# Designs tried in a protein design chat: VH-VL binders against Urease accessory protein UreE (ureE). Part 32

Target 1, 153 residues: Urease accessory protein UreE (ureE), of Acetivibrio thermocellus (a3dgf7)
Amino acid sequence: MIVERVLYNIKDIDLEKLEVDFVDIEWYEVQKKILRKLSSNGIEVGIRNSNGEALKEGDVLWQEGNKVLVVRIPYCDCIVLKPQNMYEMGKTCYEMGNRHAPLFIDGDELMTPYDEPLMQALIKCGLSPYKKSCKLTTPLGGNLHGYSHSHSH
Below, E stands for the ipSAE of ESMFold2; O stands for the ipSAE of OpenDDE; V2 stands for 0.75 times the mean of E and O plus 0.25 times the DockQ between their complexes.

## First folded at step 20 (VH-VL; framework fv_narsoplimab)

Design f6x (from z2 with heavy chain Y54W; at its last look DockQ between E and O 0.56; V2 from the best seeds 0.00; counts 0 for: pae O 7.8 > 2)
Fold by ESMFold2, look of step 20:
Structure f6x (fold): chain C 153 residues (1-153), chain A 123 residues (1-123), chain B 106 residues (1-106)
Amino acid sequence: as target 1 above (153 residues)
Amino acid sequence: QVTLKESGPVLVKPTETLTLTCTVSGFSLRNAYMGVSWIRQPPGKALEWLAHIWYNDEKYYRTSLKSRLTISKDTSKNQVVLTMTNMDPVDTATYYCARIYTDYSEYAYFDSWGQGTLVTVSS
Amino acid sequence: QPVLTQPPSLSVSPGQTASITCSGEKLGDKYAYWYQQKPGQSPVLVMYQDYKRPSGIPERFSGSNSGNTATLTISGTQAMDEADYYCQAWDSSTWVFGGGTKLTVL
């Protein structure tokens, strides 16, 4: 099928009685204009994201009756850090910004895709980062453009 | 309202096959955010996960018991069925069905439980 | 199958803080979940994703998870908190419960 618009987000409705199928969109693909995917039930999905709007976790791309196709952003390895105060928040954002690291937030935790050099840099700054498998869904500052591959280990 | 209800209670003889049915209401078995598991608890002992089924019929079993377990569902009847072969008195327990809810397909939790059903195995 | 280890029992006085631990290899890399089970009842979810409370769970319940240990903490423990508590995590192939901790409030 071809999908050209996000209809709504599952967070805005009671999903209990829906028949739900997923399409996996990587966190770094959410603003791509053309995507070709296979849903969890094996349905071919073409996504034309011509308006440039970022796809979000839980976005409903298609619906017929109570059947919906929903965006799922898969887990990836992340650096996670819970700043203890304003100074740590500033240091974390500064170090990540200097490295052009995409920054995400969940509650009191800051998250970015795992990168060993960044992990070590944050440790040397006296911060307490740790590695965790997370969904990267809520950007802080909303800028995911231009992310490039980090150095391999 | 989400509900799960196990069939039973049941008395079975050693070596016979147990069949338990979980009837669900208030959610769809075709919902990819959700699945159904069976968990048991012997009297006075800890919870033990047994088996799980997802909306697309993907199935998972506790490794030590997988040769004895079969999980299936009938979406039109809102039922999830557990079959356990070669029952032994040590399998006497309360058996629960429970819904797994996940926004994170790799990190899932049991957000709604049935009342449980007692399965007694005696000779 | 990974193993989640809990102390079998814990006793606290009313008003004290109870800390129930759940230990497993690299458990901090996973989300931990906690269930309360009172005698004759089904388990009830009291903590999900390490530290989040479901609706209706009192604020005195809190959680943490780092390294190899998740902890469920009950501050200002009340007699009604007396129950068995189970931690749970997901292994890529199985759901795993801890052995349970009987919390006694005396």
Scores: ipSAE 0.456, ipTM 0.761, lowest interface PAE 2.0, mean pLDDT 87
Fold by OpenDDE, look of step 20:
Structure f6x (fold): chain C 153 residues (1-153), chain A 123 residues (1-123), chain B 106 residues (1-106)
Amino acid sequence: as target 1 above (153 residues)
Amino acid sequence: QVTLKESGPVLVKPTETLTLTCTVSGFSLRNAYMGVSWIRQPPGKALEWLAHIWYNDEKYYRTSLKSRLTISKDTSKNQVVLTMTNMDPVDTATYYCARIYTDYSEYAYFDSWGQGTLVTVSS
Amino acid sequence: QPVLTQPPSLSVSPGQTASITCSGEKLGDKYAYWYQQKPGQSPVLVMYQDYKRPSGIPERFSGSNSGNTATLTISGTQAMDEADYYCQAWDSSTWVFGGGTKLTVL
């Protein structure tokens, strides 16, 4: 199937009567114009994103009756920081930005895909990063770099 | 509204097989992100995870009890079934079914629980 | 085989802060979850992914997780908070619960 738009987000509806399939979209793929994916149920899906809007976790790309196809952003290994004050927040953003690391946020946590050299660099800068699996769903800055990262759990 | 309800015998004799049914409402067992676990709690004791079944029929069992446990589901009936063989008085516990609403085991938590059913194993 | 260790009991006066710990090997590298269970009731999720509160859980509940220890903190503890609390995590293809902590509000 070919899908060309987001219908709605599944978070906004009751799932009681739905049959949900999902398609994995990597954090660096959410803004791609064309994607070819395989759903969890083995359905080939062509995604044409022409409006330039980034796909989001929970986006419904297709619906037929009670069957829906939903975007899932897979977990990946992340560098995570929890700034304790405004200074640390600023420093974290500065250090990650200076290294062109894609930055994401979840509550009070700042996240970027795991990279060992980056991890060490942040530590050397006096920050306290730690490694954890996470979903990179909310970017800061709006620009996502098309880096390839592998998932590890 | 999400609901889970356990049903089955409340009294089982030693060496017999326990069969419990969890009837769910408010969500589909076909849905991605959905799974159901069985968790038991002996009187005055801690919670103990037993088995889990995902929407795609992937199953997990407590290692120490794997040989005795079988979990299955009937999506058309919105039911998850647990069977436990060779019951012993030590298996006396309140048995809960609970829902997981996440897509990966490491990030899974039980956001909805049944009321639980007390199963007593006695001769 | 994986084990999460909790203190069996904790007592706190109303208005004081209660800290319930859960210890496990490299627990800080995992997500910790917490459940509250009152007598005769089913467990209720009170914390997920270390520090996130489900809807309906008061702000006086908070969580942290680092090193080998996750902590559930209840500030301004109230009588209604008296319950058993269980931590939970994933380890070696198993969902593991702690031994539980009975919180008594004096």
Scores: ipSAE 0.016, ipTM 0.609, lowest interface PAE 7.8, mean pLDDT 89
ESMFold2 (binder alone), look of step 20: mean pLDDT 90; pTM 0.924

## First folded at step 21 (VH-VL; framework fv_narsoplimab)

Design g1x (from v1 with heavy chain M34Y L112S; at its last look DockQ between E and O 0.80; V2 from the best seeds 0.00; counts 0 for: pae O 3.8 > 2)
Fold by ESMFold2, look of step 21:
Structure g1x (fold): chain C 153 residues (1-153), chain A 123 residues (1-123), chain B 106 residues (1-106)
Amino acid sequence: as target 1 above (153 residues)
Amino acid sequence: QVTLKESGPVLVKPTETLTLTCTVSGFSLRNAYYGVSWIRQPPGKALEWLAHIYYNDEKSYRTSLKSRLTISKDTSKNQVVLTMTNMDPVDTATYYCARIYTDYSEYAYFDSWGQGTLVTVSS
Amino acid sequence: QPVLTQPPSLSVSPGQTASITCSGEKLGDKYAYWYQQKPGQSPVLVMYQDYKRPSGIPERFSGSNSGNTATLTISGTQAMDEADYYCQAWDSSTWVFGGGTKLTVL
């Protein structure tokens, strides 16, 4: 099938009685203009996102009756850091930005795809980063195109 | 309203086969966000996960009990069935069916539980 | 068989803070989940993904998970919080429960 726009997001509806199928969209793919995917039920999905806002976790791309196709952002290994003050926030953003690391936020936590050199650099700066598998859904930066797949492991 | 209801209670003899049926309502068994598990709890003891069935009919079993367990579902009847062979007095427990919210197994959790059913194994 | 270790019991006075621990090797690298079970009742989810509270669970419930230990914390503990509490995590191909902690409010 070919889908060209987001219909709505599951946060806005009661999905319990729907027949739900997933399409996995990596965090670095959410702004790509053309995607070819296989859904969790094995359906071929072409996504044309040329008018494109970033695809979001829970976006519904297709619906027929009670059957829906929903965007799922996979978990990946991440560096996570909870800045304790504005200095730590700035220092973390500086170190990540200096290495062109994509930044994400969830509540009080900053996150980026796992990268051992960056992990060590943050430790040497006196920060307390840790490794955890996360969904990277809320970026602090703009364009996520062009990040290599290696950052997702 | 989401509900899960186990069949029973049941008295079985040692070596017999246990069959439990979980009837679900309020959600679709074809919803990829959800799966159904069986968990048991011997009297005064901890919860023990037994088996899971996913929306797409994939199945998983507790390794130590795999040879004795079968899980299946009938979506048209809103039912999930557990069969456990060669029952033994140590298998006496309350058996629960529970819905798992799972977009991925390793990050899943049991968000709705049935009332539980007592299974007693005695001669 | 992976093991999640909880203290078998914990007693607190009403209004005090209860901290229920769940220990497992590198548990902080995973997500921890917590269930409350009152006598004669089915378990109820009270915390997911370490610190997230399901709808309907009071704000006095909070959670954390780092290193080898996840903790469920109940502030302002009330008599109605008296229950067994189980932690849960994923390990390989298995959902693993802790041994449970009986919380007594005296």
Scores: ipSAE 0.710, ipTM 0.833, lowest interface PAE 0.8, mean pLDDT 89
Fold by OpenDDE, look of step 21:
Structure g1x (fold): chain C 153 residues (1-153), chain A 123 residues (1-123), chain B 106 residues (1-106)
Amino acid sequence: as target 1 above (153 residues)
Amino acid sequence: QVTLKESGPVLVKPTETLTLTCTVSGFSLRNAYYGVSWIRQPPGKALEWLAHIYYNDEKSYRTSLKSRLTISKDTSKNQVVLTMTNMDPVDTATYYCARIYTDYSEYAYFDSWGQGTLVTVSS
Amino acid sequence: QPVLTQPPSLSVSPGQTASITCSGEKLGDKYAYWYQQKPGQSPVLVMYQDYKRPSGIPERFSGSNSGNTATLTISGTQAMDEADYYCQAWDSSTWVFGGGTKLTVL
């Protein structure tokens, strides 16, 4: 199966009427031009992203009837910070930026892939980071590095 | 509308096997977003997860009860079945089937519940 | 198996803030979920992923999770909030519930 475009996002339809198969796209793969993936149901999927837009959680790449292939960004271990005020928000962004850490946002939480040295550095800066399994879906800045993530199931 | 409904015997004798059926509607058991679990609750006690069946037919069981539990599904009938062997009065509880929103991660919660069925184990 | 510990009961007056805690080893590193169960009814999801409210859940419900403790907070508690509350977590294909907290609104 080769897919070349996003049809729509699953958030815009009634999910309960569908048979959904997932293709896992890592947070650092969402902007890749070519991907070869295996879906959750074992279907080989070639993804060609020619428009340059990043794939998003919930993007439907294929549909036949009520069967759909949907992009899933897997959970990974993250450093998470919840700034309590604008000062902390600024400080967090500054510290993350200075270390070229990829920065993501979800609501009022900032997050980056887990890195022990980075964790300790942030603590030393007077911030209160914590570790959690998160989806890195909304980038806010920083360098995206392609490294392997382990998932525990 | 999503619905789950438990059915089966309400009275079981000790040492007998309990078979419960969960009939679902409003969603597909082939949808990778969803799975179905069985949870029980003894009268006046806490909820206890028993077993889960994923959309791809993978199964998970409570470790302490694994030898007694079997979960299965028939996607064509929209049914999930739980069997529990060697029933004992201590197994008297309300048994729920519930839909789980899950993707093999910690993003897994019970978003829809059946009404539950009280199963009494007594001689 | 992981164990989630809740206080067995909590009493608050109407309008007061109720805080129900759920403690577990490194629970702060996991997502916590909360369910409300009224007598004779099935549980209802009231909080997912620590602090997110499902549709239909009042804003007076909030959640947090850090360290070893997740907390469900009900501000401006109302009589209708009287119920049993259960926390829940997931780990290695195992779902675990807390022992439940009976919230009484005096």
Scores: ipSAE 0.383, ipTM 0.812, lowest interface PAE 1.5, mean pLDDT 91
ESMFold2 (binder alone), look of step 21: mean pLDDT 90; pTM 0.919
ESMFold2, look of step 22: ipSAE 0.656; ipTM 0.830
ESMFold2 (binder alone), look of step 22: mean pLDDT 90; pTM 0.923
OpenDDE, look of step 22: ipSAE 0.047; ipTM 0.731

Design g2x (from f1x with heavy chain R62S; at its last look DockQ between E and O 0.67; V2 from the best seeds 0.00; counts 0 for: pae O 6.7 > 2)
Fold by OpenDDE, look of step 21:
Structure g2x (fold): chain C 153 residues (1-153), chain A 123 residues (1-123), chain B 106 residues (1-106)
Amino acid sequence: as target 1 above (153 residues)
Amino acid sequence: QVTLKESGPVLVKPTETLTLTCTVSGFSLRNAYYGVSWIRQPPGKALEWLAHIYYNDEKYYSTSLKSRLTISKDTSKNQVVLTMTNMDPVDTATYYCARIYTDYSEYAYFDSWGQGTLVTVSS
Amino acid sequence: QPVLTQPPSLSVSPGQTASITCSGEKLGDKYAYWYQQKPGQSPVLVMYQDYKRPSGIPERFSGSNSGNTATLTISGTQAMDEADYYCQAWDSSTWVFGGGTKLTVL
């Protein structure tokens, strides 16, 4: 199938009434113009993003009856920081920015794709990063790179 | 409202096979966000995960009990079934079925539980 | 199989802070989940993804996960918080529970 638009976001409806199939979109693919993906149920999906907006977790790309195809941003290994105060928040953003690391946020946690040298650099800067699997869904800035990530299921 | 309800025998003889049924409502077993697991708890002891079944019928079992366990589902009946062979008094426990909120990965949690059913294995 | 270790019991006075730990190999790299179980009842999810509270769970419940230890913290502990608490994680297609901690509010 070919999909060219987001119908709605699944957060806006009663999820329990739907039969959901997922298409995994990597954090660095969300803004790509054209994607060719395989859904969790083995359906080939062509995605043409004509409006230029980034795909989001929960976006419904297709619906037939109660069946929906939903965008899922898969988990990946991340460097995670949880600033304890505004100073740490600022410092983290500054250090990440200086290194052109893509920066994401979830609640009070800042995240970036895992990179060992970056991890060590942040530690040397006096920050307290830790490794965690997470979804990179809300970008704050930085360079989005096409990294290869491993996923565990 | 999401509900899970366990049903089956409350008394089983040693060496017999236990068959438990979990009837669910409020959600579809075809929904990829959800799976169903069986978890047991011997009296006064800890929770022990037994088996899990995903929306696409993928199944996972406790390593220690894998040879004795079979999990299946009937989507049309909204039922998940667990069978456990060669029951022993040590298998006496409250058996729960629980819904997992999952993205079909490591990140899953049990957001809804049945009331549990006590199964006693005794001669 | 991975093993999650909890203290078997913990006692606190009302109003005090209770900290229940859950230790496991590289648990800090995984999400921890917590369940509360009162006598004669089914477990109830009280914390997911280390520190997120489900709807209906009081703010006095908080969670953290660092190193190899996840911690469930109950500030201003109340009598109603007396229960068994279980941590849970996932590893290699296996769901693992800790041994449980019996929290007594004196």
Scores: ipSAE 0.016, ipTM 0.651, lowest interface PAE 6.7, mean pLDDT 89
Fold by ESMFold2, look of step 21:
Structure g2x (fold): chain C 153 residues (1-153), chain A 123 residues (1-123), chain B 106 residues (1-106)
Amino acid sequence: as target 1 above (153 residues)
Amino acid sequence: QVTLKESGPVLVKPTETLTLTCTVSGFSLRNAYYGVSWIRQPPGKALEWLAHIYYNDEKYYSTSLKSRLTISKDTSKNQVVLTMTNMDPVDTATYYCARIYTDYSEYAYFDSWGQGTLVTVSS
Amino acid sequence: QPVLTQPPSLSVSPGQTASITCSGEKLGDKYAYWYQQKPGQSPVLVMYQDYKRPSGIPERFSGSNSGNTATLTISGTQAMDEADYYCQAWDSSTWVFGGGTKLTVL
């Protein structure tokens, strides 16, 4: 099938009685203009994201009756840090920004895709980063357009 | 209203095969966010996970009990069935079915539980 | 074999903070989940993905997970919080529960 826009997001509806199928979109693919994917049920999906708006976790791309196709952003290895004060928050954002690392947030945790040199740099700065499998869904800062382009190629 | 209901109390003899049915309502077994799990609890003891089944028929079993367990579903009847072979008095427990919420099996949690059914293995 | 270890019991006075621990090798690299079970009742989810609170769970419940230990914290503990508490994680090929902690509110 071919889909060209987000219809709505599952956060806005009662999804429980729907028949749900997933399409996996990597965090670095959410602004790609053309994607060809296979759904979890094996359906071929062509995505035309010409608007350039980032696809989000839970976005519904297609619906027929009670059947929906939903975006799922897979887990990946991440550097995670829980800043204990404003100094640590600022130092973390400075180090990430200086290296043009994409930043994500979930609760009180800052996250970025795993990178061993960055991990060591954060440790050397006296911060307490750790490695964890995370779903990168909520950007804090940094233009994903620029990073996603560089990271993807 | 999400409801999971286990079979009524079951008395089985040692070596028999236990069959438990979980009847679900309020959500679709064809919903990729949801699955159904079986968990048991011997009297006065801790919870023990037994098996999961997901919308796409992907199945997971407790490693210690895998040879004795089979999980299946009948989507047309809104039912998930667990069988456990070669029952023994140590298998006496309350058996729960629970709904799993997750888009990934390794990051699942049990967000709705049935009331449980007591299975007694006489010996 | 990965095992989730909880203290078997914990007693607190009303209004005090209860901290229930769940220990496992590198548990902080995984997500931890917590269930409350009152006598004669089915378990109820009270914390998911380390620190996220389900709808209907009071704000006095909080969670953390770092290193080898996940912790469920109940501030301003009330008599209604008296229950068994189980942690849960995925480990290799199984969903594993801790042994449970009986919380008594005196």
Scores: ipSAE 0.679, ipTM 0.829, lowest interface PAE 0.9, mean pLDDT 88
ESMFold2 (binder alone), look of step 21: mean pLDDT 91; pTM 0.919

Design g3x (from f1x with heavy chain G35A R62S; at its last read DockQ between E and O 0.66; V2 from the best seeds 0.68)
Fold by OpenDDE, look of step 22:
Structure g3x (fold): chain C 153 residues (1-153), chain A 123 residues (1-123), chain B 106 residues (1-106)
Amino acid sequence: as target 1 above (153 residues)
Amino acid sequence: QVTLKESGPVLVKPTETLTLTCTVSGFSLRNAYYAVSWIRQPPGKALEWLAHIYYNDEKYYSTSLKSRLTISKDTSKNQVVLTMTNMDPVDTATYYCARIYTDYSEYAYFDSWGQGTLVTVSS
Amino acid sequence: QPVLTQPPSLSVSPGQTASITCSGEKLGDKYAYWYQQKPGQSPVLVMYQDYKRPSGIPERFSGSNSGNTATLTISGTQAMDEADYYCQAWDSSTWVFGGGTKLTVL
């Protein structure tokens, strides 16, 4: 199966009437132009993303009747910070930026893929990070750089 | 509208096998967003998770009861079946089936519940 | 086997804040879920992934999770909030429920 475009996002329709199969796209793969993946049902999927737009959680890549192939961004171990004030927010962003750590946001929490040295560095900076499994779906700052990471779920 | 309904015997003798059926409506058992789980609650006691089954037939069981439990589904009938062997009076409980909204097992929650069925184990 | 510990009971006056705790080893590193169960009824999800409210759940319900403790907070507690509350988390390939907390609104 080769898919070349996002049809729509699953959030915009009645999910409960569908037969959904997932294709897992890692947070660092969402902007890749070519992907080869295996769906949850074991279907080989080639993804050609020519427009360069990032794939999003819930994007439907294929549909036949009520059967759909949907993008799922897997959970991964993350460093999470919940700034208590604007100063902490700024400090967190500054520290993450200086270390070229990809930064994501979910509500009032900032997240980055887990890295032990980074974790320790943030603690030393007086921040209060904690480890949690999260979906890295909303990058703070826009486009993602090319990253090579291995994450456990 | 999403509905789950438990059915099966309400009385089981000790050492016999309990078979419960959960009939679902309003969603497909072929939807990867969902799974179905069985949870029981002895009278006046806490909830206890038993087993769940995903759309791709992946199954999980409680560690303590794994040897006694089997979960299966028939997607064409919209049914999930739980079997529990060697029933004992201590297994007397209200048995619930519930829908799981899930990405992965670790990150799932029970968003819809059946009304439950009381199963009494007695001679 | 993993254990989630809740206080067996909690009493609050109407309008006051109720805080129901759920303790487990490194629970803060996991997601906590909360269910409300009224007598003779099935459980209802009231909080998922620590702090997220399902649709239909009043804003007076909030949640947090850090360290070894997840907390369900009900501000401005109302009589209708009287129920058993169960926390739940994933641990060692098992979904674990807490022992439940009976919330009484005096």
Scores: ipSAE 0.723, ipTM 0.867, lowest interface PAE 0.5, mean pLDDT 93
Fold by ESMFold2, fold request of step 24:
Structure g3x (fold): chain C 153 residues (1-153), chain A 123 residues (1-123), chain B 106 residues (1-106)
Amino acid sequence: as target 1 above (153 residues)
Amino acid sequence: QVTLKESGPVLVKPTETLTLTCTVSGFSLRNAYYAVSWIRQPPGKALEWLAHIYYNDEKYYSTSLKSRLTISKDTSKNQVVLTMTNMDPVDTATYYCARIYTDYSEYAYFDSWGQGTLVTVSS
Amino acid sequence: QPVLTQPPSLSVSPGQTASITCSGEKLGDKYAYWYQQKPGQSPVLVMYQDYKRPSGIPERFSGSNSGNTATLTISGTQAMDEADYYCQAWDSSTWVFGGGTKLTVL
């Protein structure tokens, strides 16, 4: 099938009685203009994201009756850091920007795709980063196109 | 509202096959966010996971019990069925049906539980 | 077989802090989940993904998970918190439960 717009997001409705199928969109793909994917039920999906707005976790791309196709962003290995004050927040953002790392936020935690040199740099700065599998959904900066992970599928 | 209700025999003889039915309401068995699991608890003992089944019919079983277990679902009847062969008095337990929520594979937890049904295995 | 180890019991006075531990090899690399079970009742989720609180669970419940140990902490413990508490993790396509901790408030 071909889908051209987000209809709504699953967070805005009662999903319980829907028949849900997933299409997996990597965090670095959410602003790509054209995507070809296979849903979890094996349906071929062409996505035309012409307006350039990022696809989000839970976006509904297609609906027929109570059947929906929903965007799911897979988990990936991440660096996670909980800044304890404004200095740590500023230092973290500086180190991320200096190394062109994309930055994501969930509550009071900052996250970025795992990168060993960056991990060591943050440790050297006296910060307390750790490695965990996370779902990267809420960017702190808006543009993700320059930060693709070359070894992802 | 989401409900899961276990049904089946209360008393089973050793060597018999136990069949338990979980009737669900308030959510779809074709919803990829959800799966259904069976968990048991012997009197005064810890919880033990048995099996679960996903919306797409993928099935997973406890390693120690897999040769005795079969899980299946009938989406038209809103039912998930567990069959356990060769019952033994040590299998006496409360058997729970529970819903799994997942937003990706292994990142999952039991977000709703049935009331449980006590199955006693005695001669 | 992975094993999640919990102390079998813990006693606290009302108003005190209860810390229930769950130990497993490299458990901090996984997510931990916690369930409360009162006598004669089904388990209820009280903590997910280490430290996240489901809707309706009081703020006095908190969680952490690092290294080999996840901890469920109840501050200002009340008589209604008396229950069995089970930790749970996912390992290799299977759920693993801890042995449970009976929390007594006296």
Scores: ipSAE 0.788, ipTM 0.873, lowest interface PAE 0.5, mean pLDDT 89
ESMFold2, look of step 21: ipSAE 0.667; ipTM 0.822
ESMFold2 (binder alone), look of step 21: mean pLDDT 90; pTM 0.911
OpenDDE, look of step 21: ipSAE 0.678; ipTM 0.854
ESMFold2, look of step 22: ipSAE 0.653; ipTM 0.827
ESMFold2 (binder alone), look of step 22: mean pLDDT 91; pTM 0.912
ESMFold2, look of step 23: ipSAE 0.709; ipTM 0.840
ESMFold2 (binder alone), look of step 23: mean pLDDT 91; pTM 0.910
OpenDDE, look of step 23: ipSAE 0.711; ipTM 0.863
ESMFold2, fold request of step 24: ipSAE 0.700, 0.669; ipTM 0.835, 0.816
ESMFold2 (binder alone), fold request of step 24: mean pLDDT 90, 90, 90; pTM 0.895, 0.880, 0.894
OpenDDE, fold request of step 24: ipSAE 0.667, 0.683, 0.662; ipTM 0.851, 0.853, 0.849
ESMFold2, last read: ipSAE 0.671, 0.664, 0.636; ipTM 0.822, 0.816, 0.805
ESMFold2 (binder alone), last read: mean pLDDT 90, 90, 90; pTM 0.894, 0.895, 0.892
OpenDDE, last read: ipSAE 0.693, 0.664, 0.680; ipTM 0.860, 0.838, 0.854

